VHH binders against p07701. Designs and how they scored, part 1

No score or structure here was measured in a lab: all are predicted.

Target 1, 145 residues: p07701
Amino acid sequence: GQAVQETKIEEKPVSEPEIESEIKNSTSVPSKCNIYYRNYQWALQDCVCRCFQNECLMQIESDQRKKEGRSPFVPVTEELCRSFICKKCSVGFPVVAEFPIPAPCGCNRKPGSIATERFYSLCHLLKFSAENSKPFLTYSYCWPF
Positions, changes and structure headers below are counted from each chain's first letter, unless a header gives other numbers; antibody chains are not in Kabat numbers.
F, E and O stand for the ipSAE by ESMFold2-Fast, ESMFold2 and OpenDDE, each averaged over both directions (binder to target, target to binder). V2 = 0.75 x the mean of E and O + 0.25 x the DockQ between their complexes.
Where letters were taken out, [cut] stands.

## First folded at step 1 (VHH; framework vhh_etentamig_d1)

Design a1
Fold by ESMFold2-Fast, scan of step 1:
Structure a1 (fold): chain B 145 residues (1-145), chain A 120 residues (1-120)
Amino acid sequence: as target 1 above (145 residues)
Amino acid sequence: EVQLLESGGGLVQPGGSLRLSCAASGFTFSSYAMSWVRQAPGKGPEWVSGISGSGGSTYYADSVKGRFTISRDNSKNTLYLQMNSLRAEDTAVYYCAKDLYWEGSLFDYRGQGTLVTVSS
Protein backbone atom coordinates (compact mmCIF):
# COMPACT_ATOMS: atom_id res chain seq x y z
CA GLY B 1 0.00 0.00 0.00
CA GLN B 2 0.87 3.67 -0.59
CA ALA B 3 -0.47 7.17 0.20
CA VAL B 4 -0.78 10.13 -2.13
CA GLN B 5 1.71 12.91 -1.38
CA GLU B 6 0.27 16.41 -1.35
CA THR B 7 2.70 18.83 -3.04
CA LYS B 8 0.47 21.91 -3.38
CA ILE B 9 -0.54 24.49 -0.77
CA GLU B 10 -3.99 26.08 -0.84
CA GLU B 11 -5.09 28.92 1.44
CA LYS B 12 -8.56 30.33 1.83
CA PRO B 13 -9.03 33.76 0.16
CA VAL B 14 -9.19 36.07 3.17
CA SER B 15 -7.47 39.38 3.76
CA GLU B 16 -7.13 40.91 7.20
CA PRO B 17 -4.96 43.98 7.91
CA GLU B 18 -1.90 43.32 10.03
CA ILE B 19 -2.44 44.67 13.55
CA GLU B 20 1.11 46.04 13.88
CA SER B 21 1.69 47.15 10.26
CA GLU B 22 1.50 50.66 8.87
CA ILE B 23 -1.49 51.28 6.62
CA LYS B 24 -0.94 52.44 3.05
CA ASN B 25 -2.18 55.79 1.79
CA SER B 26 -5.94 55.92 1.21
CA THR B 27 -8.18 57.99 -1.05
CA SER B 28 -11.92 58.59 -1.27
CA VAL B 29 -13.51 57.77 -4.63
CA PRO B 30 -17.06 58.99 -5.34
CA SER B 31 -19.83 56.46 -6.06
CA LYS B 32 -23.61 56.77 -6.58
CA CYS B 33 -23.15 60.55 -7.04
CA ASN B 34 -23.16 62.86 -10.04
CA ILE B 35 -19.61 64.27 -9.91
CA TYR B 36 -20.53 67.07 -12.37
CA TYR B 37 -23.56 68.39 -10.43
CA ARG B 38 -22.46 71.74 -8.99
CA ASN B 39 -24.33 72.51 -5.78
CA TYR B 40 -21.36 73.38 -3.57
CA GLN B 41 -21.34 72.08 0.00
CA TRP B 42 -18.86 73.73 2.34
CA ALA B 43 -17.67 71.78 5.39
CA LEU B 44 -15.01 71.71 8.05
CA GLN B 45 -12.60 68.78 8.32
CA ASP B 46 -11.01 69.16 11.75
CA CYS B 47 -11.00 72.97 11.29
CA VAL B 48 -9.78 72.76 7.68
CA CYS B 49 -12.08 74.25 5.03
CA ARG B 50 -13.38 71.76 2.47
CA CYS B 51 -15.47 72.60 -0.60
CA PHE B 52 -17.40 69.70 -2.16
CA GLN B 53 -19.02 69.64 -5.60
CA ASN B 54 -22.27 68.59 -3.89
CA GLU B 55 -23.67 67.13 -0.66
CA CYS B 56 -23.78 63.59 -2.08
CA LEU B 57 -19.99 63.57 -2.55
CA MET B 58 -19.45 65.02 0.93
CA GLN B 59 -21.61 62.28 2.50
CA ILE B 60 -19.74 59.50 0.68
CA GLU B 61 -16.41 60.79 2.00
CA SER B 62 -17.88 61.46 5.47
CA ASP B 63 -19.22 57.88 5.62
CA GLN B 64 -15.80 56.53 4.65
CA ARG B 65 -14.19 58.63 7.39
CA LYS B 66 -16.65 57.21 9.97
CA LYS B 67 -15.77 53.65 8.87
CA GLU B 68 -12.10 54.54 9.49
CA GLY B 69 -12.82 55.92 12.98
CA ARG B 70 -12.45 59.58 11.96
CA SER B 71 -14.72 62.53 12.63
CA PRO B 72 -17.41 63.25 10.00
CA PHE B 73 -17.46 66.53 8.08
CA VAL B 74 -19.30 69.47 9.69
CA PRO B 75 -21.46 71.31 7.11
CA VAL B 76 -20.96 75.10 7.33
CA THR B 77 -21.55 78.26 5.34
CA GLU B 78 -19.01 79.38 2.72
CA GLU B 79 -18.20 82.49 4.78
CA LEU B 80 -17.44 80.51 7.94
CA CYS B 81 -15.47 77.86 6.03
CA ARG B 82 -13.28 80.41 4.26
CA SER B 83 -12.27 81.89 7.64
CA PHE B 84 -10.41 78.57 8.24
CA ILE B 85 -8.32 78.73 5.05
CA CYS B 86 -4.65 78.51 5.99
CA LYS B 87 -2.60 81.64 5.18
CA LYS B 88 0.63 79.68 4.75
CA CYS B 89 1.52 76.07 4.00
CA SER B 90 4.70 74.23 4.95
CA VAL B 91 6.59 72.04 2.49
CA GLY B 92 5.40 68.46 2.83
CA PHE B 93 4.71 65.31 0.83
CA PRO B 94 3.34 65.97 -2.67
CA VAL B 95 -0.17 64.90 -3.64
CA VAL B 96 -2.02 64.26 -6.89
CA ALA B 97 -5.68 65.30 -7.02
CA GLU B 98 -8.51 64.63 -9.48
CA PHE B 99 -10.89 67.47 -10.41
CA PRO B 100 -14.22 67.21 -12.26
CA ILE B 101 -14.35 69.20 -15.51
CA PRO B 102 -17.99 69.86 -16.45
CA ALA B 103 -19.24 69.73 -20.05
CA PRO B 104 -18.33 72.97 -21.94
CA CYS B 105 -21.97 74.11 -22.32
CA GLY B 106 -22.82 73.46 -18.66
CA CYS B 107 -25.36 70.80 -19.64
CA ASN B 108 -24.52 67.67 -17.65
CA ARG B 109 -26.43 65.28 -19.96
CA LYS B 110 -23.12 64.79 -21.79
CA PRO B 111 -20.45 63.52 -19.38
CA GLY B 112 -17.56 65.82 -18.56
CA SER B 113 -13.99 64.77 -17.83
CA ILE B 114 -11.53 64.45 -14.94
CA ALA B 115 -8.25 66.38 -14.75
CA THR B 116 -5.27 65.39 -12.61
CA GLU B 117 -3.07 68.04 -10.95
CA ARG B 118 -0.05 67.82 -8.62
CA PHE B 119 0.45 69.95 -5.48
CA TYR B 120 3.45 70.45 -3.21
CA SER B 121 1.50 69.07 -0.23
CA LEU B 122 -2.01 68.27 1.02
CA CYS B 123 -2.07 71.72 2.68
CA HIS B 124 -1.41 73.36 -0.71
CA LEU B 125 -4.22 71.30 -2.30
CA LEU B 126 -6.72 72.16 0.45
CA LYS B 127 -5.84 75.87 0.32
CA PHE B 128 -6.07 75.98 -3.50
CA SER B 129 -9.38 74.08 -3.56
CA ALA B 130 -11.01 76.33 -0.94
CA GLU B 131 -9.67 79.64 -2.27
CA ASN B 132 -10.71 78.92 -5.85
CA SER B 133 -13.97 77.04 -5.10
CA LYS B 134 -12.49 74.14 -7.10
CA PRO B 135 -13.52 70.91 -5.33
CA PHE B 136 -11.46 67.76 -5.88
CA LEU B 137 -12.87 64.22 -6.03
CA THR B 138 -9.90 62.35 -4.58
CA TYR B 139 -6.17 62.66 -3.94
CA SER B 140 -3.22 60.41 -3.24
CA TYR B 141 0.20 60.96 -1.72
CA CYS B 142 3.24 60.73 -3.99
CA TRP B 143 5.72 59.01 -1.67
CA PRO B 144 7.60 55.72 -2.19
CA PHE B 145 5.12 53.43 -0.44
CA GLU A 1 18.08 61.53 8.09
CA VAL A 2 14.74 62.61 9.53
CA GLN A 3 14.26 61.44 13.13
CA LEU A 4 11.29 61.92 15.48
CA LEU A 5 11.41 60.84 19.14
CA GLU A 6 8.20 60.90 21.21
CA SER A 7 8.11 60.92 25.03
CA GLY A 8 5.85 61.79 27.95
CA GLY A 9 3.36 58.93 27.85
CA GLY A 10 2.29 56.92 30.87
CA LEU A 11 -0.57 55.76 33.05
CA VAL A 12 -2.98 58.48 34.20
CA GLN A 13 -6.42 58.52 35.82
CA PRO A 14 -9.53 59.88 34.05
CA GLY A 15 -9.60 63.67 34.35
CA GLY A 16 -5.82 63.82 34.61
CA SER A 17 -3.27 65.55 32.38
CA LEU A 18 -0.14 64.60 30.43
CA ARG A 19 2.25 66.55 28.23
CA LEU A 20 3.77 64.72 25.26
CA SER A 21 6.98 65.86 23.56
CA CYS A 22 8.50 65.08 20.18
CA ALA A 23 12.16 65.85 19.54
CA ALA A 24 12.83 66.38 15.81
CA SER A 25 16.12 66.28 13.90
CA GLY A 26 17.41 65.95 10.36
CA PHE A 27 15.26 68.69 8.76
CA THR A 28 14.47 72.40 9.06
CA PHE A 29 11.82 71.99 11.76
CA SER A 30 10.27 75.48 11.44
CA SER A 31 9.59 74.93 7.71
CA TYR A 32 7.22 71.97 8.24
CA ALA A 33 3.76 71.53 9.63
CA MET A 34 3.68 68.87 12.35
CA SER A 35 0.90 66.57 13.51
CA TRP A 36 -0.03 64.23 16.34
CA VAL A 37 -1.66 60.92 15.32
CA ARG A 38 -2.88 58.24 17.73
CA GLN A 39 -3.72 54.56 17.37
CA ALA A 40 -5.87 52.82 19.97
CA PRO A 41 -5.52 49.05 20.45
CA GLY A 42 -7.25 47.18 17.62
CA LYS A 43 -8.20 50.36 15.74
CA GLY A 44 -6.84 52.34 12.81
CA PRO A 45 -4.86 55.56 13.20
CA GLU A 46 -6.72 58.77 14.07
CA TRP A 47 -5.39 62.25 13.34
CA VAL A 48 -5.47 64.29 16.58
CA SER A 49 -3.94 67.71 15.99
CA GLY A 50 -1.83 69.78 13.58
CA ILE A 51 0.28 72.92 13.78
CA SER A 52 1.78 75.12 11.05
CA GLY A 53 5.54 75.62 10.75
CA SER A 54 5.39 79.03 12.43
CA GLY A 55 2.92 77.86 15.08
CA GLY A 56 0.45 80.54 13.95
CA SER A 57 -2.26 78.05 12.98
CA THR A 58 -3.47 75.05 14.99
CA TYR A 59 -6.06 72.41 14.15
CA TYR A 60 -7.83 69.78 16.25
CA ALA A 61 -10.00 66.71 15.79
CA ASP A 62 -13.49 67.20 17.23
CA SER A 63 -12.83 64.44 19.81
CA VAL A 64 -10.05 66.51 21.46
CA LYS A 65 -11.09 70.16 20.91
CA GLY A 66 -11.02 72.17 24.14
CA ARG A 67 -9.03 69.45 25.96
CA PHE A 68 -5.77 69.17 23.98
CA THR A 69 -3.36 71.95 22.98
CA ILE A 70 -0.68 71.53 20.33
CA SER A 71 2.38 73.78 20.46
CA ARG A 72 5.97 73.90 19.25
CA ASP A 73 9.30 75.43 20.20
CA ASN A 74 11.20 75.98 16.98
CA SER A 75 14.34 77.04 18.87
CA LYS A 76 14.45 73.54 20.45
CA ASN A 77 13.07 71.58 17.45
CA THR A 78 10.37 70.20 19.75
CA LEU A 79 6.63 69.55 19.25
CA TYR A 80 4.27 69.31 22.26
CA LEU A 81 0.78 68.02 23.00
CA GLN A 82 -0.76 69.16 26.27
CA MET A 83 -3.58 66.73 27.12
CA ASN A 84 -6.13 67.78 29.75
CA SER A 85 -9.35 66.18 30.99
CA LEU A 86 -8.20 62.78 29.77
CA ARG A 87 -10.79 60.05 29.12
CA ALA A 88 -10.53 56.27 28.85
CA GLU A 89 -11.09 56.60 25.08
CA ASP A 90 -7.88 58.66 24.80
CA THR A 91 -5.89 55.47 25.52
CA ALA A 92 -3.60 54.97 22.52
CA VAL A 93 -0.04 55.06 21.23
CA TYR A 94 0.65 58.69 20.20
CA TYR A 95 2.90 59.45 17.24
CA CYS A 96 4.28 62.70 15.92
CA ALA A 97 4.46 63.08 12.14
CA LYS A 98 6.18 65.47 9.78
CA ASP A 99 3.61 67.36 7.69
CA LEU A 100 -0.19 67.16 7.57
CA TYR A 101 -1.99 63.89 8.31
CA TRP A 102 -5.63 63.99 7.23
CA GLU A 103 -6.15 60.89 5.13
CA GLY A 104 -4.33 57.67 4.49
CA SER A 105 -1.32 55.97 5.97
CA LEU A 106 1.21 56.88 8.61
CA PHE A 107 4.03 59.05 7.28
CA ASP A 108 7.55 57.70 6.66
CA TYR A 109 8.92 59.98 9.36
CA ARG A 110 6.58 58.91 12.15
CA GLY A 111 8.49 58.18 15.36
CA GLN A 112 8.31 55.08 17.56
CA GLY A 113 5.36 56.47 19.54
CA THR A 114 4.59 56.91 23.23
CA LEU A 115 1.87 54.94 25.04
CA VAL A 116 -0.86 56.80 26.95
CA THR A 117 -3.10 54.69 29.17
CA VAL A 118 -6.09 56.38 30.85
CA SER A 119 -7.46 54.03 33.49
CA SER A 120 -8.50 53.65 37.15
Scores: ipSAE 0.006, ipTM 0.112, lowest interface PAE 10.6, mean pLDDT 74

Design c6
Fold by ESMFold2-Fast, scan of step 1:
Structure c6 (fold): chain B 145 residues (1-145), chain A 122 residues (1-122)
Amino acid sequence: as target 1 above (145 residues)
Amino acid sequence: EVQLLESGGGLVQPGGSLRLSCAASGFTFSSYAMSWVRQAPGKGPEWVSGISGSGGSTYYADSVKGRFTISRDNSKNTLYLQMNSLRAEDTAVYYCAKDESYDFWSGPLDYRGQGTLVTVSS
């Protein structure tokens, strides 16, 4: 078999993060990021472009990376970040990513939703996300069996 | 610059165990998911096991579930595969691979190790 890029997006209502999730995301960062707040923060992840929904979400992930002994994200402008988008992606391990979708009449009236989409590899996800300014919240690996 | 060096293979009796290691260099090891892939003589490659960059998630082929354990030490840039209850069907050359590598047979070989031979025979 082959992994596919064009998969159907499934939308689901999303509850706010649990305390257990916040513990995983570092205690040094302000608690309770709003996943539907669009104030894009562009950054480099080891010379690869990342687009985050907002700075709060980037900082949580960056702090967690530091605790794991990984380099933190480097905040940059959108123009600079886009020059670091992968131009060709090799075959890799397929991933499933979650994207925030705000409610049509605003978050004050109705909860937003999460769309799930599959990609051929992490490289394909990062390229798609950066090129289309569509930040993902999380991803997981999807193995062939 | 990217290098993957497998070791730990050898001849082992059925029911025995071996631990494979893969020393990685030339990239930020903890940022990439890693896999073990094997190729038996005369057969195509078979994915065996995978692990996320943090080590928080592991995945296994049905043929090895319960017998093999994948792990990593990000402080040492090393990937491991603990193989228990080995069977003749596990005889193969074992390769480690990083995420975003080209395919194992037509892409750049820098992203695939040279392999280590495991022979399970009495």
Scores: ipSAE 0.000, ipTM 0.128, lowest interface PAE 14.2, mean pLDDT 74

Design d1
Fold by ESMFold2-Fast, scan of step 1:
Structure d1 (fold): chain B 145 residues (1-145), chain A 120 residues (1-120)
Amino acid sequence: as target 1 above (145 residues)
Amino acid sequence: EVQLLESGGGLVQPGGSLRLSCAASGFTFSSYAMSWVRQAPGKGPEWVSGISGSGGSTYYADSVKGRFTISRDNSKNTLYLQMNSLRAEDTAVYYCAKVRYDSWGYFDYRGQGTLVTVSS
């Protein structure tokens, strides 16, 4: 039906090795960023406010978007983003978070990937992340109407 | 002069069904996404379901997926929530809500609500 994903258009134009390698190096290699470092960076993605664990993670994804011909993120303050999002983490506005999936150990040369998971509220995401020792890369509120 | 009037709530046994309605007035109904939000006794509000202005996209909380269906009739300015396989934990006051265009994730209006009690 009408998914209203104006910022998530299926844009994959190529599958050539060169492009695939560049994408993996830019988005799936968090070794240039400490995923456990908490220094939240907020960014505006069109009409959606996103929070990243730190600026390094935001910059990797922003640079990849630019390479794909998409608009890069606009870094913003939490205050500006709060004008766009729910202030209370316990209110039932769902959030979507991205988690790193580590490369499988016991194989060979397998790159990591990213999993997307939906949570009932921001409080549920933060609790899940803490209790399962699974740091998120980024989250956004999923009211894309 | 936005007005939202919910109806259709009542007492039902576990496993039963109810259909909620919301009559909207005071705005161009088809131009706005609509949502159902519930609040159980002593708890904060919980988003349940959402539908785009055209009705082409629907979204559900994980707790109600597969059991609830949101729909709308733009010719009658009416929003619906079909609730099947009801559970005791679905007991709440259900509100319909008009989604804001200029505030991501916020509602600019809620109705007075309709009570749903699921009890044996």
Scores: ipSAE 0.000, ipTM 0.107, lowest interface PAE 15.0, mean pLDDT 72

Design e3
Fold by ESMFold2-Fast, scan of step 1:
Structure e3 (fold): chain B 145 residues (1-145), chain A 120 residues (1-120)
Amino acid sequence: as target 1 above (145 residues)
Amino acid sequence: EVQLLESGGGLVQPGGSLRLSCAASGFTFSDYAMSWVRQAPGKGPEWVSGISGSGGSTYYADSVKGRFTISRDNSKNTLYLQMNSLRAEDTAVYYCAKEGWDYRSPFDYRGQGTLVTVSS
């Protein structure tokens, strides 16, 4: 499982889309987003899968949603979108995940331990795992309180 | 500014019914899952029920399943909880809660609460 997390992160080596080089009027183009950059980004919105031309465009709309008091999009893989079922990512289906904690640096190579952490939904666990480069060992569904 | 305003709480006899309402404003109501959370005197908060943004999926804690019904009216920005067959153990302040985006915090906003007392 940890190798899968490393591979996924490295699948998109380009960190930022190129800005639109044809900008002749700064008010007529999105800030820092190249609408011609093709690096599809999928996201969940209330059990609906949405695909954006690139992550920059998804982030602009996600930020607008936050300013309007709405949940930001949950970025997901194309595979997850295709196999999506609403209950996996719904409130009322929170998950508890176990993460490996490596032995402290400089200690006598003591065995690692396991940390348990609760997440709002499976999609939030998967996003957290990907963004923090922290692969989980296992997860199970549970009540939030 | 996000606002959630609960109403409908009160004193009710065991076996009775109450309907709670939560009026939401300051955000696009239909984009968010909503929940009811309760806190009994001297205890921590307990999640009671949840509903998806579209209203297509509903979820219940084992303690209330079969007795409580969650619903929403997205045209009125209102969340409801129909409570039937009430028990003394249901006595609590009931909070309307909005879906959050913090991975460790399932709700990013809750209302002021409405008190439900089940007693003879």
Scores: ipSAE 0.005, ipTM 0.187, lowest interface PAE 10.9, mean pLDDT 71

Design e7
Fold by ESMFold2-Fast, scan of step 1:
Structure e7 (fold): chain B 145 residues (1-145), chain A 120 residues (1-120)
Amino acid sequence: as target 1 above (145 residues)
Amino acid sequence: EVQLLESGGGLVQPGGSLRLSCAASGFTFSNYAMSWVRQAPGKGPEWVSGISDSGGRTYYADSVKGRFTISRDNSKNTLYLQMNSLRAEDTAVYYCAKDQYSYEWPLDYRGQGTLVTVSS
């Protein structure tokens, strides 16, 4: 027998990862874009909704997709994008994502910070990011395999 | 450029066995971890198994642990999934996926998939 013989696929709530704030010395962040510039760009990655911090960061990922022979991101409105959020996430490899935290207003141009959060799978990360309009910069798997 | 071609699916009786293959091209196969992902009719995709770039580490979903074995042949750019003790709930289209730790979707099952049907 296997677990989830029942069609209870709809009962899984969004993952509530523990937030960890780390100051990265720019080692894990894209170097060519202002990662703290909030000008959201919504796009479809194949049939999955993606929310990007800004167009510059979206283009970096698009360039990598082209190098790997993958389809480009399709820019869309927020409303259309949200209709492509996956509502059912199965088991997968856990991931850690990095989120930008901009510097507080009134500071002397001090750089912002980066928070890390863990998710049950990439599907859970993408769902959380799109539903909460909280774009991530990068993600990686918790286990090499 | 990147291409994944799955094969080996078919109709089998409960308790039977099948061996799936995935031929990879367009990238340095030995540098990437690989996975098998399945999608049953009317359901979302389910990750089944993963294998490290060298083949030295393997991982399985609880639903298939002890029944399925993932392996790879880096000299042939081929990924395999040996499926034993098949059950009706294993009926799905099986996809081969390349993993990456970059900014992009790390599981890219861009192959056509291979249909596995377990029925009497």
Scores: ipSAE 0.000, ipTM 0.145, lowest interface PAE 11.6, mean pLDDT 75

